# VH-VL binders against o27280, part 14

Target 1, 266 residues: o27280
Amino acid sequence: MDSMNVPEVLEIKRIVEESESVKTFIFSWDFRREVRPGQFVMVWDFRDEKPMSVSLIDPVRSEIGISIRRVGEFTDRVHGLSEGDLLGIRGPYGRGFELMGRDILLVGGGIGMAPLAALADEATARGMRVDALVAARTADELLFLDRLEAAGVNISTCTDDGSCGFKGFAHERLLTLEENHDMAAVCGPEPMMFQVMRILDERDVPAQLSLERYMKCAVGICGQCCLDDTGFRVCAEGPVFWSQELSRVREFGRYRRDPAGRRVPW
Short names: E, the ipSAE of ESMFold2; O, the ipSAE of OpenDDE; V2, 0.75 times the mean of E and O plus 0.25 times the DockQ between their complexes.

## First folded at step 22 (VH-VL; framework fv_bamlanivimab)

Design y1 (at its last look DockQ between E and O 0.35; V2 from the best seeds 0.00; counts 0 for: pae E 5.0 > 2)
Fold by OpenDDE, look of step 22:
Formats: C-alpha cells, sequence, structure tokens
Structure y1 (fold): chain C 266 residues (1-266), chain A 122 residues (1-122), chain B 107 residues (1-107)
C-alpha cells in the first residue's frame, strides 16, 4: 500500500489496562494491510511519534492492539487518552517473527511480552505447542497472563521479588527448564535477551529476538537505530533478528545509543 | 542465600592506594551488578561506582573518576574496588552491594557486604 | 547529578508513633527511589524499592509512597528496633545518589 507511510488517523476503539503502567490500545484495522507479530507501527499523538510493537492481531474482529508502557512524556499523554480519542498510526514496519516447528518457547520481559503475545496467538492458532516464560519485576507487572492462558499457552512466571513464580531473572528460570523447543522468540531488556540467547545457543535452539531501540523514521533512512559494527537498522533489518545476526552485534545487551547518539550503558 | 564478604580493615598513608575485595556467593555472580558505597564517620552514604561483572564495565561517580577502579573476577566471584591517591577524607567504611532489580536497568541494593574500614592517616 | 534532600535530618519519636520521612529529588525520578535503614555499625538494609515496593521480610508497618520529585517513607507504629538512620536513594540516572539521611531517635 503506497500510503503506508502516511499516518492514518484512527479512533481508539478500546483500552485494556494490562497493568498499572501498561495499556493496550485497540484499533480497527484493514487487514488488506498485512501485519505480522514482531512488526511495529509508528504511533503519532499529533505532537510526537514513537514506535510501538503490535501486541494484538485479530483478523476476526478486524482489530489490532498496541501495548504501551508509561515511561515518558509521550506515553504519559497517550495514557491520558480515552476510548474514542484519535491517534495517528502508520505502518506496519520491520521484520516480524517467523514460526517453525511444533514447539515454541517465548521468553518475555516486561513490555517485551507485547509482540510475543501476538506471536503466541498465531502459534496456538496454528496448532503449535507454546511455552511462555513471562518475567517482570513484581507480580503486578506480569503482562498478558490471562490472555496467554486462554490461548492455551503453558506459562512459567518469574519475578525479581518472587511475588509470583520463580524468584530471579528470566535466564535464571530458563536454566532450570530442561526441555528444548524447536524455536524460541525473545523480547525484553537487552541484558535479559543476551543471557537468554546464550543459553538457547548452548542448547542449539534457534532463536529470534526482538530489539527495542530508539527508532525515528522507521524506514531505514535516518540511521538512528543503526547498530554498531554491523550497520543493521533495527527498523529495517529488524526489529526481529536471529541469534546468529545478533551475535555479530557487539553492543547487543551492553549499550545503546540515545537520541543524541551517545553511548548509554544498560 | 546471597552473601557478600569483604576484606579486612586497612590503614593507609596519604598518597597510597587501597584495594578492597568483595566475594559474592549464593547467586549467579555475572548476572548482577555490584556497586560500591562508602560512608565517612558520622556521615551519609556515598555511591562510588558500579560494575557489571558480565562485561567488566564499570561506571564511576565523577568525584572519584581517575582515582577509583572497580573490577570483577568472574572465576572467583569477587569484585574489587581500588582507590588511589588516598587522602584523609577517604577515611570511611566501604561497602559493596549487589545491584538487584530488573536486570541492569533498575537497581536497588538488596544485599550488602559487612563493610571495610579504611583509615588514612599520616 | 540528582540531589536527594531528606526531611527532617533527625527526629525524636516514641514507640507506637507514626513516623513520616520525606525525600525530595532535584528533578523527576519517576518511581526510581529506594529506602534503606541503617543501624550503627551495620550495613544499610533495603526497606522499600521502586518507591512503594516492600522488600521481602520487611514489616508491613513500613510503606513508601510518591513519584516524580516527592517521596515519603512511613512507619505506621514505631517499634524499638526501628530507631535507626534512614536513607533514600535514586536510581533514575548516574551517578546514583543518596539523601543525607534521617536519624530517628528515641524521645
Amino acid sequence: as target 1 above (266 residues)
Amino acid sequence: QVQLVQSGAEVKKPGSSVKVSCKASGYTFSSYAISWVRQAPGQGLEWMGRIIPMWGEANYAQKFQGRVTITADKSTSTAYMELSSLRSEDTAVYYCARDSGYYWDYDWFDSWGQGTAVTVSS
Amino acid sequence: DIQMTQSPSSLSASVGDRVTITCRASQSIDSYLNWYQQKPGKAPKLLIYYASRLESGVPSRFSGSGSGTDFTLTITSLQPEDFATYYCQQYDSYPRTFGQGTKVEIK
């Protein structure tokens, strides 16, 4: 669609409060424009624009959902919106997840569960066995548990404070799980993803990881999301990468570039 | 259980260096950052710096930049803090602490060493 | 650097009293604030993390509230073991910084 780069002004159809800090905004969607789990859209509140992962893809209801964590001024404004309010949406952009095999492991941390939730829906619809390791700081920060359960996903939780499930980090929980899968999809803090990736590599489990970097243009032009040493643009070549690709990215899990281009450690 | 055990008290001359060790146990050493915090007698807490053992990368407070070096040995699960060009003002109890939280983005010090007293006197 | 200012610097209270300690950040730190308790000759102990999350094992009489720049530690009913110095600490940005401390003394 030639107009994919022009924001479409859409009405917020529904708002789902996922947690204290996360809301899912649901929009009517014309599925003549294909969207895949792992892809993102640019959300425009008529003042600023930010990339957001698609967390819900419902062809039956002709809806998509975008889950947004409250983390700054833009998201504060968006979180202040109500059903019926308008947002500009352009996209989808980027490379989404690929599904293969029969058994898939999802490892998500915090808002990283957003794209994975969409992937879980597709995987289960295809008849795949889906195991999900859902991580968060505390129990009340765990996302999409009811939704995943309803979809038939086998859920394992871990929290920093042990308020739900395993006390510790996602990769620590993963180490306690001996079962292997045909593939894995990972999304969350990069330090988490890096450690999870290492474990999966050691187990010879093919893994795809979704990066959440600062993206400005979404079309591979501005270079703001360019990864050091590789030239990979998260918005174009990603945000979903194979572990083999990320193994070439030295900065992965270690640091990122801020909007000013400065190196910022994780 | 998480435990941080620090090296013993030190008495140093001005201009010399001190290196304090912090041996960690009861958890995956490389998965958690370690911060160093000092406390002068009768004073508050002062953050000095942090290291991520997995990467060996450290961040320092500007006040100590150039004088402090924080390192970690993954093989021994031990973190080190070396402070050079010691001054009388460096007399304090030095603590190592585990940075817990949602990986390395958000950290709080949920486990502390017992502290190492460092006295700088002529 | 983000400056953390606690109030008061010291206070006297009796067992059973409600104690409130405030911490103000020089700029918004969202909820990235922790509270610690320190007794003489001991290392600090984590009480509250992320502004209002109670650390495991900490009595429920302790609570934290606030966001942005203003935060509060509350002890509902002061116990004998609660006489200590309390510190707030931000982890919004580097360097990490502490408040100057609040000493809670027995009246």
Scores: ipSAE 0.348, ipTM 0.773, lowest interface PAE 1.4, mean pLDDT 93
Fold by ESMFold2, look of step 22:
Structure y1 (fold): chain C 266 residues (1-266), chain A 122 residues (1-122), chain B 107 residues (1-107)
Amino acid sequence: as target 1 above (266 residues)
Amino acid sequence: QVQLVQSGAEVKKPGSSVKVSCKASGYTFSSYAISWVRQAPGQGLEWMGRIIPMWGEANYAQKFQGRVTITADKSTSTAYMELSSLRSEDTAVYYCARDSGYYWDYDWFDSWGQGTAVTVSS
Amino acid sequence: DIQMTQSPSSLSASVGDRVTITCRASQSIDSYLNWYQQKPGKAPKLLIYYASRLESGVPSRFSGSGSGTDFTLTITSLQPEDFATYYCQQYDSYPRTFGQGTKVEIK
């Protein structure tokens, strides 16, 4: 334990099927290794290693939960695992969300709700009022609704196809919501986060946004997670950034870099 | 209900240009990309490029770079594709399609215009 | 550019038959693969996205599978309305590219 730069091999204690394409893998965790909502871990399946956000932080039960969407070969293999199987975990890494004020807005798209679910638990435990805007393509991809409701979160939903809640994108739904929040936390597709950030900035709502970039080392040494123009490293200076920090980042919402370092449009 | 309505068929001479329109309705126009795909007679589908109306950025397949211009007018919810220096091999049906790839990790063409036949002949 | 190769280019089948169409990518595209159906004179229609997920309103007799470079579209019991041309399309990288098509005809 505590060797954050070397994966610790942990047994999958429980698996929660959050949707047809998303599972939460729960591990026993010694909280002498502190974990904050918005931090990430590197998950190793003995072939490849990928960054994953923590969705459950439960010091009382000594458990950590990691929600993983099935989107490729690595995640397909992990989704094929059962309780009792092993995964390597290293971390946590990165800067987590900071809570402020009494009223927080969460805006999550797809799997981006995972770190926000963890943040919602902490915010409600502090007595904050929590509003969550949960977005997906279709109703069956909306995540954590029951968990958020049980925590006392006020939920608004949107789906591209209108199968649940507002028909349209998260930033379009946001325009129809109350404007009285002390802060916001945003995680999801980067174009969604860009559009949401612009609205929140116009409303003078302090916002923190969680970015993803291709990562290899997770500790800032290799430089592969750097943002253009600023040199911010997502694994070291982020993945959570304030909107003010991101306002100077030209690439945000416009393009990304592939593993070879080439610019790729969103 | 998402709808893409394209301008009518055109007959053009080699060396000229054609500009096809695609009027969108039933969704927030600026929030989705619009892709252009063509199909020559008896042939398969060929992606030409796309535009993100939110900031007017277009990206093109290398084959068409320098000959195609894709634009959008947010005030009319209309995308345009202009192909210059036409040749007989540009005879095709040209489609616009709504493209979700800008906003989500997945992209597919979930709504298509009816197509615009362009014939290039002397 | 990623080349998408479909097999066969055409096939002949009877109503009720099981039909399998394959699509091979020139490099790994993970599961970023869609399938479209096109009838003569009509725009393509999305059938399957992300290799295996059915679009809303698509009959359950259609299914997709595969990852990496090899993908299949299966129709388990052909109906008269299924005689069409089918295209795969990758979205792993730009430019988006399509297979050359597979025409499914009545025997």
Scores: ipSAE 0.114, ipTM 0.611, lowest interface PAE 5.0, mean pLDDT 86
ESMFold2 (binder alone), look of step 22: mean pLDDT 91; pTM 0.927

Design y2 (at its last look DockQ between E and O 0.68; V2 from the best seeds 0.00; counts 0 for: pae E 4.1 > 2)
Fold by ESMFold2, look of step 22:
Structure y2 (fold): chain C 266 residues (1-266), chain A 122 residues (1-122), chain B 107 residues (1-107)
Amino acid sequence: as target 1 above (266 residues)
Amino acid sequence: QVQLVQSGAEVKKPGSSVKVSCKASGYTFSSYAISWVRQAPGQGLEWMGRIIPMWGEANYAQKFQGRVTITADKSTSTAYMELSSLRSEDTAVYYCARDSGYYWDYDYFDSWGQGTAVTVSS
Amino acid sequence: DIQMTQSPSSLSASVGDRVTITCRASQSIDNYLNWYQQKPGKAPKLLIYYASRLEKGVPSRFSGSGSGTDFTLTITSLQPEDFATYYCQQYDSYPRTFGQGTKVEIK
């Protein structure tokens, strides 16, 4: 029996309230099952199962953290849990981020900062210089700022309402930032990622972007996470894609498909 | 500050059309959807459709499909709603609203135009 | 289309009263529900999103609760500026639909 395809029932060791809408659930983890930043796990609450990004990878303390934003029935139920309660976790799955060079730019919107926080830890541990552009609707929704600062990350913030940092969208702030990075990693609202990708491509900065799509099997068999016109499976060839791979994807930034397969605008 | 400013009140005859404008300011116009909602006198609110200005793609409530056209001009940050084959029951105040669902997960109308009164009478 | 039914259609209340307004969806909409306030001659104003989250700048006397098909807007101490019509609105599916409104009037 392949242990990655059967949920392991784990106790919630600790809960960190990152914002009014985001909690990080921390579990003990046996790192014989390697986890890379940008990979995801399927979280099972004994009724339903959803993909979630890993935000903390700590082999020293044998812990992983999974950050979950309350946006629907499943995540509402999970947010109601307490330390000591149980969740099923299967994975990790997918292709994670690859680090290159000495200088990395992270661009995260909302919960998209979760996998980037894990990547920031790895990048700083490798001695890279890390700049992060952290975006949210309002200041209280900016995620992981203290953690990033403690890791030595150079942080720029932007908020739609201007309550913290630059007033506006991440791609607008990006236009005003220095252009001296060896690579970028991007995760957040897909319209944000599309706009950021266009800027990074113009600047010839290699970029990796993490997509979200509906998933069922998470191992690439069922086809539920396929991208139009390419056949890329988000759970197998992604969730992290190079910008060159995404340039072949017509739906990127434009629409998505719901569980019934219907074309739905973002 | 986010603002949506609509064109002025109009009086139209049955069978004609009306085109209401909605000029946006204080945010990146192409990054939010614009929805159109109408309210007949003494009645509730009725969603008509929306546009995503980045792609110029609109979707409509079935009730208005074929009579309504929603467009956006990114260069002027202006959305338009055109309703054709007007009837007396189309007499209403027409609102544009900034629709957060394109960019963020919570889908709501967080900024509204002042409304455009359209009266259809012979 | 998802039908949203509000109760009551109108109510009379005094300043300081606790007011509750209910909204029922014709099918489950999880927490994909918003509440708006509209004063005569004015555009609607967002109060509550995602069933229970208070929009920034909205007084804490407003609160939302419920999930699935049954939702409630509560005003814990009615103020003079709260006399208005209140609408629920679902975003679970297209078309977006509103309740018929609840008018809160001075008793």
Scores: ipSAE 0.359, ipTM 0.749, lowest interface PAE 4.1, mean pLDDT 88
Fold by OpenDDE, look of step 22:
Structure y2 (fold): chain C 266 residues (1-266), chain A 122 residues (1-122), chain B 107 residues (1-107)
Amino acid sequence: as target 1 above (266 residues)
Amino acid sequence: QVQLVQSGAEVKKPGSSVKVSCKASGYTFSSYAISWVRQAPGQGLEWMGRIIPMWGEANYAQKFQGRVTITADKSTSTAYMELSSLRSEDTAVYYCARDSGYYWDYDYFDSWGQGTAVTVSS
Amino acid sequence: DIQMTQSPSSLSASVGDRVTITCRASQSIDNYLNWYQQKPGKAPKLLIYYASRLEKGVPSRFSGSGSGTDFTLTITSLQPEDFATYYCQQYDSYPRTFGQGTKVEIK
């Protein structure tokens, strides 16, 4: 356990360009260290450290993938790296997704599809029927479509501008889908997840949602990712939560804490 | 298509209040925020505040704190900006804009109202 | 508050010219910067978001670059319809703030 908290310097084996702003970095992984979809790792570029979801878990190739969206200075630096370059990785951390039932619905928005892509692989490998609702602002921002299709996932897309699939938001598309599933896994913007959760609850579909909050220590010590009123630490009790748990989190989909700990609206 | 239609021009006396409306259409009102931005004659753009209609929560620039109230009516898809204790310096064109910052993790104003001219004069 | 400073405040250019406008933030705002174009008597129009992403429908002659504190809007070949005032805007923190604007005038 202690060794888990020491970053391991790993070589980038491959880089997959998922979109204009998203790259997947693939690393060799010793699977004696178990990793589950929904868990995250701390990525260290020797200047800064950020939590990133695991988007690929390949025990056959002994590889994991981390999908990173270019959004700031840290990610800009990482996106500037090449195959053969080094990154520090520690983890995995947090609670991952649980699979149950026969049919699963994945609802993802933007980079939120990262952990869901890993989950899709596991679910399909288990023989589950997987439906995925993939949302993005525009068609070029839709992630993992080819990968999901290759895995046998039934994909439904939605884009804000209608450039691909349903014109609108994920929860709006979901409302048009009549089929229920044994469970759902959701990850994306919290406003999206909140709306999706409400719909799923109304339909009595058990749902797990992965939060993407600011996390600093990853070990439940610093409290930066603590959710108001519940005391839930996203890095420890999450990032995957059941809908029943999030129903207790007033701030869910409403506001968040910035790195300074200030309450800020979404 | 996304459209924001604002109320008409206003002429107000100093010390009075003005309430500008912004009716949104062509999109799900509760899935976006509405920001208010004003522009004095010949000057730049100034952000005043924002509301998230889903929750009815608004935040304001400190400069306007206590004088500005932003509200939203989901039933009519209309946002309102009320500015009180008007001064001559408040003479400006006031814009409402659709703010993407609520749904997505990036914020931009991709749709704007036509603007409402507010003139404060004695 | 985060102050946004544009340079220059105004410039004169001719059709076909390469135009570069810079925007500096008083502190790091990562990539949380947008660019807007405003023509007289009209509302602003979104050009670039996320520092470098081109808004749908915006000509490819427009591009944005930069991160942290320094950002640049570039028009590779100025067109007649591009004479306008341009604003950068940060959304790293509240309040949202704009640059003072850069007026691109006909030379």
Scores: ipSAE 0.557, ipTM 0.844, lowest interface PAE 1.2, mean pLDDT 94
ESMFold2 (binder alone), look of step 22: mean pLDDT 93; pTM 0.949

## First folded at step 23 (VH-VL; framework fv_bamlanivimab)

Design z1 (at its last look DockQ between E and O 0.82; V2 from the best seeds 0.00; counts 0 for: pae E 5.2 > 2)
Fold by OpenDDE, look of step 23:
Parts: sequence; structure tokens; C-alpha cells
Structure z1 (fold): chain C 266 residues (1-266), chain A 122 residues (1-122), chain B 107 residues (1-107)
Amino acid sequence: as target 1 above (266 residues)
Amino acid sequence: QVQLVQSGAEVKKPGSSVKVSCKASGYTFSSYAISWVRQAPGQGLEWMGRIIPMWGEANYAQKFQGRVTITADKSTSTAYMELSSLRSEDTAVYYCARDEGYYWDYDYFDSWGQGTAVTVSS
Amino acid sequence: DIQMTQSPSSLSASVGDRVTITCRASQSIDSYLNWYQQKPGKAPKLLIYYASRLESGVPSRFSGSGSGTDFTLTITSLQPEDFATYYCQQYDSYPRTFGQGTKVEIK
């Protein structure tokens, strides 16, 4: 394996508190190593390692950002870190988003907005018109709104409880929107993504969706992130897939494999 | 308002089967899951299984595997739990509950049926 | 299966008291834990989800904390309507499992 598979010990340059449970950790980055929105890195806290999407790509400042949601022991430890502390980062890995057209729709749910935020920055920098449907269970879980707004993104919010924006799910909000886009990028819970994909397919809007699976090696060897029927490895062929590809994946939006490899419904 | 209304109390003989219904209203039935939880008299809560109505996919606790069947009818927004080969130990109040675990990564039971008492006695 | 163990099984308290209930998982469940309240003859009611998030409509005197294996439900000032049985429930893996319950009784 080449040097990209060895964790590089990086200093946390800045920490941005996105919400109560989400922090963005910013690192200096050598952009001789290319990174694209939708790709992920493996974050190593010298005890455990987890895949995390890149949420910020700033070639001007030579920085990248990784947004991490506090969900368990690993993320608890990481969230306890301060600026100046060290983390191991290896990657980036996987297939990122591809931009096409002039008008793009982003549909994100929860932490799924992380890679989409990076994509939004690239799209707007290219002069694209960006509409973003940002969904969460509650208002306090909506992410990157200020950042997106500052970038010139047209934002529509959706919350289950109606605490912000449309009351309901993202796909329900999408049904109320009549405008079509040249392409869409989607990331969030698979049930959300599945429903959104169906609507976009019916509207003949090309769509890319970022999947999340249990991942161990990140280099396509261990097979832990393989998708049924297709043999797609989320870490290698993904995590970003075209809707046409996912249409072949039976498990998409229906079930997943747990860490033990057992099939369980979402 | 989210409501789950269950079928009435049942008295069954050992070896027989019982089928409890749970009619959902006040929300999009196919966007959520339904879990079944039972509670024996004076005892705690026991998860039995869950169904995702959109797919008809169900999973069960191993304890009930082969003896319990959970189904859902999207046309009537009704979930069913059938338990066969009933034993006296199956005497309990059976609850259906709306399970958020299908859509978001949170999996909790935020709405419950009123419960169905099932008594198994010779 | 993941076993959930609550402590204590029962406790007596007075109105205004601070009440603390603990729940321990047999293995790490990250933050995938919920708390329910159940009154006699009634279905359980969701209080806390994802270890520390307060369900809508639940009084702020209820709070949850913890991650990994050890979790805590706290009632800062017990009210008359809070006398009930409380259950923790993990959703890290299948099958979903509950603690045995903690009955909060009036002293």
C-alpha cells in the first residue's frame, strides 16, 4: 500500500461547533493530495478508527474540514479534543460527487449535509445555481445553514416537527417543489434517499447519492461494506453512486448489514 | 394526532394462535416502522419484533422466531402480530408502537397502542 | 443479546427530591438508549431518546446522560405525577432490549 494508506498525524487547526452534537475539525492540508466532495477519510484517535466525510475543502487556506457527530465512545473522545491536539488522518478514499449542468439540487438529512456542504462550496464557486433542501428531525439538528447562505445557496428547510420550515420529510417537501434541476446530490438516511431518488427519477433528474455502511479497511479489501447483488464496495465504488447504480442495489433503503454481517432492516 | 388502536382482549387455549391488530392513523403509515412489545403481568417490557410496512420486512427476537409473524397492510394502515403455539407464559399485554428507527438513526417508540390483553389458559 | 441492567429496581422518594436511575449495558451501545415512563395500566411513554435528548412535551426536570455502557436518568425535582416505573431501552442492535425497570414510589 502506498503512503496514502498510512495515517498522517495532523494537528487540529480549528474547531467549529456546528450544533450541540456536531463539530467540524479543520486541518492543514497539502492539496497535492487531491480531495473531492463526497470522499471520506479515516480518522484515527490512536485507539480506534472511523470513516468520516470531508465537509470543507478550502484550497485558498490549504485546509480541509471533517464534521463529526457525537454518537458514541469514539466520537466522544474526539469531541473532547481541543485545538492543537493531534489526530491521524488517512485518505481520501472513495468516489466523490461529479458536478454537471448549471442548476443543482442538494438534498441532505442530518449529518448527511456534511459532504453536501463541501459540494455546495464547489458548485457555487463554479457559478452554478444551488438549491439545498436541508432536512432534520428538529430545527436544532439542521446543519450548515449559515455557511450555505453565505455561499449564496437557496435554502429550503424541512423538519419532522415543523420547528423550522416545511413540516414533514424531505421527500414530502420535494414533492411540493415543481422546478427541475440539471442534477441532484443526496445524502442522509437511506429511507430518505430512497424516496428522494424515486421522485428525482420520475422527474428525469440525474441524481447522485452518498451511502453509508459499516466500513473497516476503506481500501476495498475486507468486503465489510459490500452491497448485496452488485458487489459494490461502498469504500471503493462509492460512497457516491448514481441513481442508476443504486437501482440495482436491492438492499438500498430496505436493509443493511450490522457489524457482524447480519441482515437487519433499517 | 398520531394514534394506534389495537384489537380487543383475547382468551386463548394453549397450543392455539392469536392475531392482534394495530390500526395506525394521523401519519404516513409507510414512512415509519411498527414494533411489538409485550409485558407479562407484573413484569417488564419485552421487544418481540418490528416491521417496516413499506417493504413488508420484519425482524424478530430470537425467542419468538418461528412462532411470531408480524405483517402490515398499507391499504388499511394496519399492522398485525400473530403468535402461534401459545403457552401460559404468553399471557401478557401486547403493545404496538410506532418505531422511528426506519427513517432517522434514532430508534424510539414515540407512540403506543392502548395494549391488548392476551390470556392463555386451559 | 445486549442485557440492560437498571439500578435500583425500586426506590422511595418524596415530592421535590432529586431522583437518579442508572442503566448499564452489557456492552457498548454508544448513545443508542431511550428512557420510558410507564404508569399502571397505561402504555409506556417516551421521555428521553438518544441518551440525552428530551422528547417533545416532556418536562425539563427530566434529563438523560451517558454513553457507552453507563447511562443515567435524572429527575431534578420529583413531582406527584412522576411516581411510575421507568425503563431504559437500547437500540444499538437487534433484538431491542429493555432494562428490568425501576419503580419510583412515594415515601
Scores: ipSAE 0.716, ipTM 0.884, lowest interface PAE 0.9, mean pLDDT 94
Fold by ESMFold2, look of step 23:
Structure z1 (fold): chain C 266 residues (1-266), chain A 122 residues (1-122), chain B 107 residues (1-107)
Amino acid sequence: as target 1 above (266 residues)
Amino acid sequence: QVQLVQSGAEVKKPGSSVKVSCKASGYTFSSYAISWVRQAPGQGLEWMGRIIPMWGEANYAQKFQGRVTITADKSTSTAYMELSSLRSEDTAVYYCARDEGYYWDYDYFDSWGQGTAVTVSS
Amino acid sequence: DIQMTQSPSSLSASVGDRVTITCRASQSIDSYLNWYQQKPGKAPKLLIYYASRLESGVPSRFSGSGSGTDFTLTITSLQPEDFATYYCQQYDSYPRTFGQGTKVEIK
């Protein structure tokens, strides 16, 4: 806990190529500092620092994995690294997912499947039945399908262009699925999460959704990750929120704030 | 197939207004933003603003704030751009374009209308 | 507003030539950069998104590269249909802004 604000420099133990644009970086980790699915870490490449969700939690091998999509200068540099290279990691931070009941639905869009893959591993290890709806723009952006199948997860896929599975958006596919799960966990593009939340709320399925906002301190002091009108800090009270908490958040699904604090529509 | 069909060319006098329509077909209208981009004769492209039909919310480039109104009618799958207090420098071709990025993190204009020429002269 | 500066403003080239167009942003835009082609009297057409990814149906002779502030569009083995004006466009922030354009002319 005491090293939370100072990055620990760790060696990249393994790199898994999840897709053309996504890699999972695996590190040794001392699990006396517990990690829960849905928590995040700050990854430091000695120039900049970005929040990344934990996608692999393996206490038996003492390993943690983070999945990173190449989307900018920072992630381009990190994708250029090799096994044996160093990264700084601080955390974990935030509130993770809470499992309940026997049947869970996962709804993930793009890289949002990363924390859900970690949750799926925990849920299956507890003997839960896990259904996953895995969404992407196109087939080559669907993540973790083999891993989820190997874990015994029942997978449904959708792609906007119809190249794999159902042709359409995640919430459209969800309308065609069975309605009776004990809970749901949702992570992906915020407009997707908003539409999915509305359906799950109508079905009275308890849902937890993981949000992303700009972060600087990651410990709740700087106010950069605050949600309008509620004061919720994504890095402290989230990133995982219950749907009932998000129902009070005016900005959810509508806009975000840039590093300068200006409203930016989705 | 995605198609955006715009209203016809207009000739307007300074001080008047123009309203250009953009009828969408071949996709779920409410699932994508519609942007408006103009191009003055012999010049480059200038983004004016966009609307997210699901929310009915529009945002505008500061240059046009107060003169532009962008709206959408989900029942007809049609977006509108109205520009008021026209000046000769508003003479341009006005395009509507579908913005893919509303729902995903890749944001580009993947389908464009044919353009509407608006000439402002006395 | 983020200013996008293209170079050159125009160039003359022959069929079969390699053409390179540069785009510079006034601040880092990571890889949030698209390239469009526009022929006279026509709407722009998307070629490249996210700095380097080809849109569906775009010939492989088009390629994009760069990140941060400096970006390049390359056309290998120029074809007759490639004589057009090319625009870069950033989507890192609002307002969306375009470069001033690069006209590729026949010689």
Scores: ipSAE 0.134, ipTM 0.641, lowest interface PAE 5.2, mean pLDDT 87
ESMFold2 (binder alone), look of step 23: mean pLDDT 91; pTM 0.925

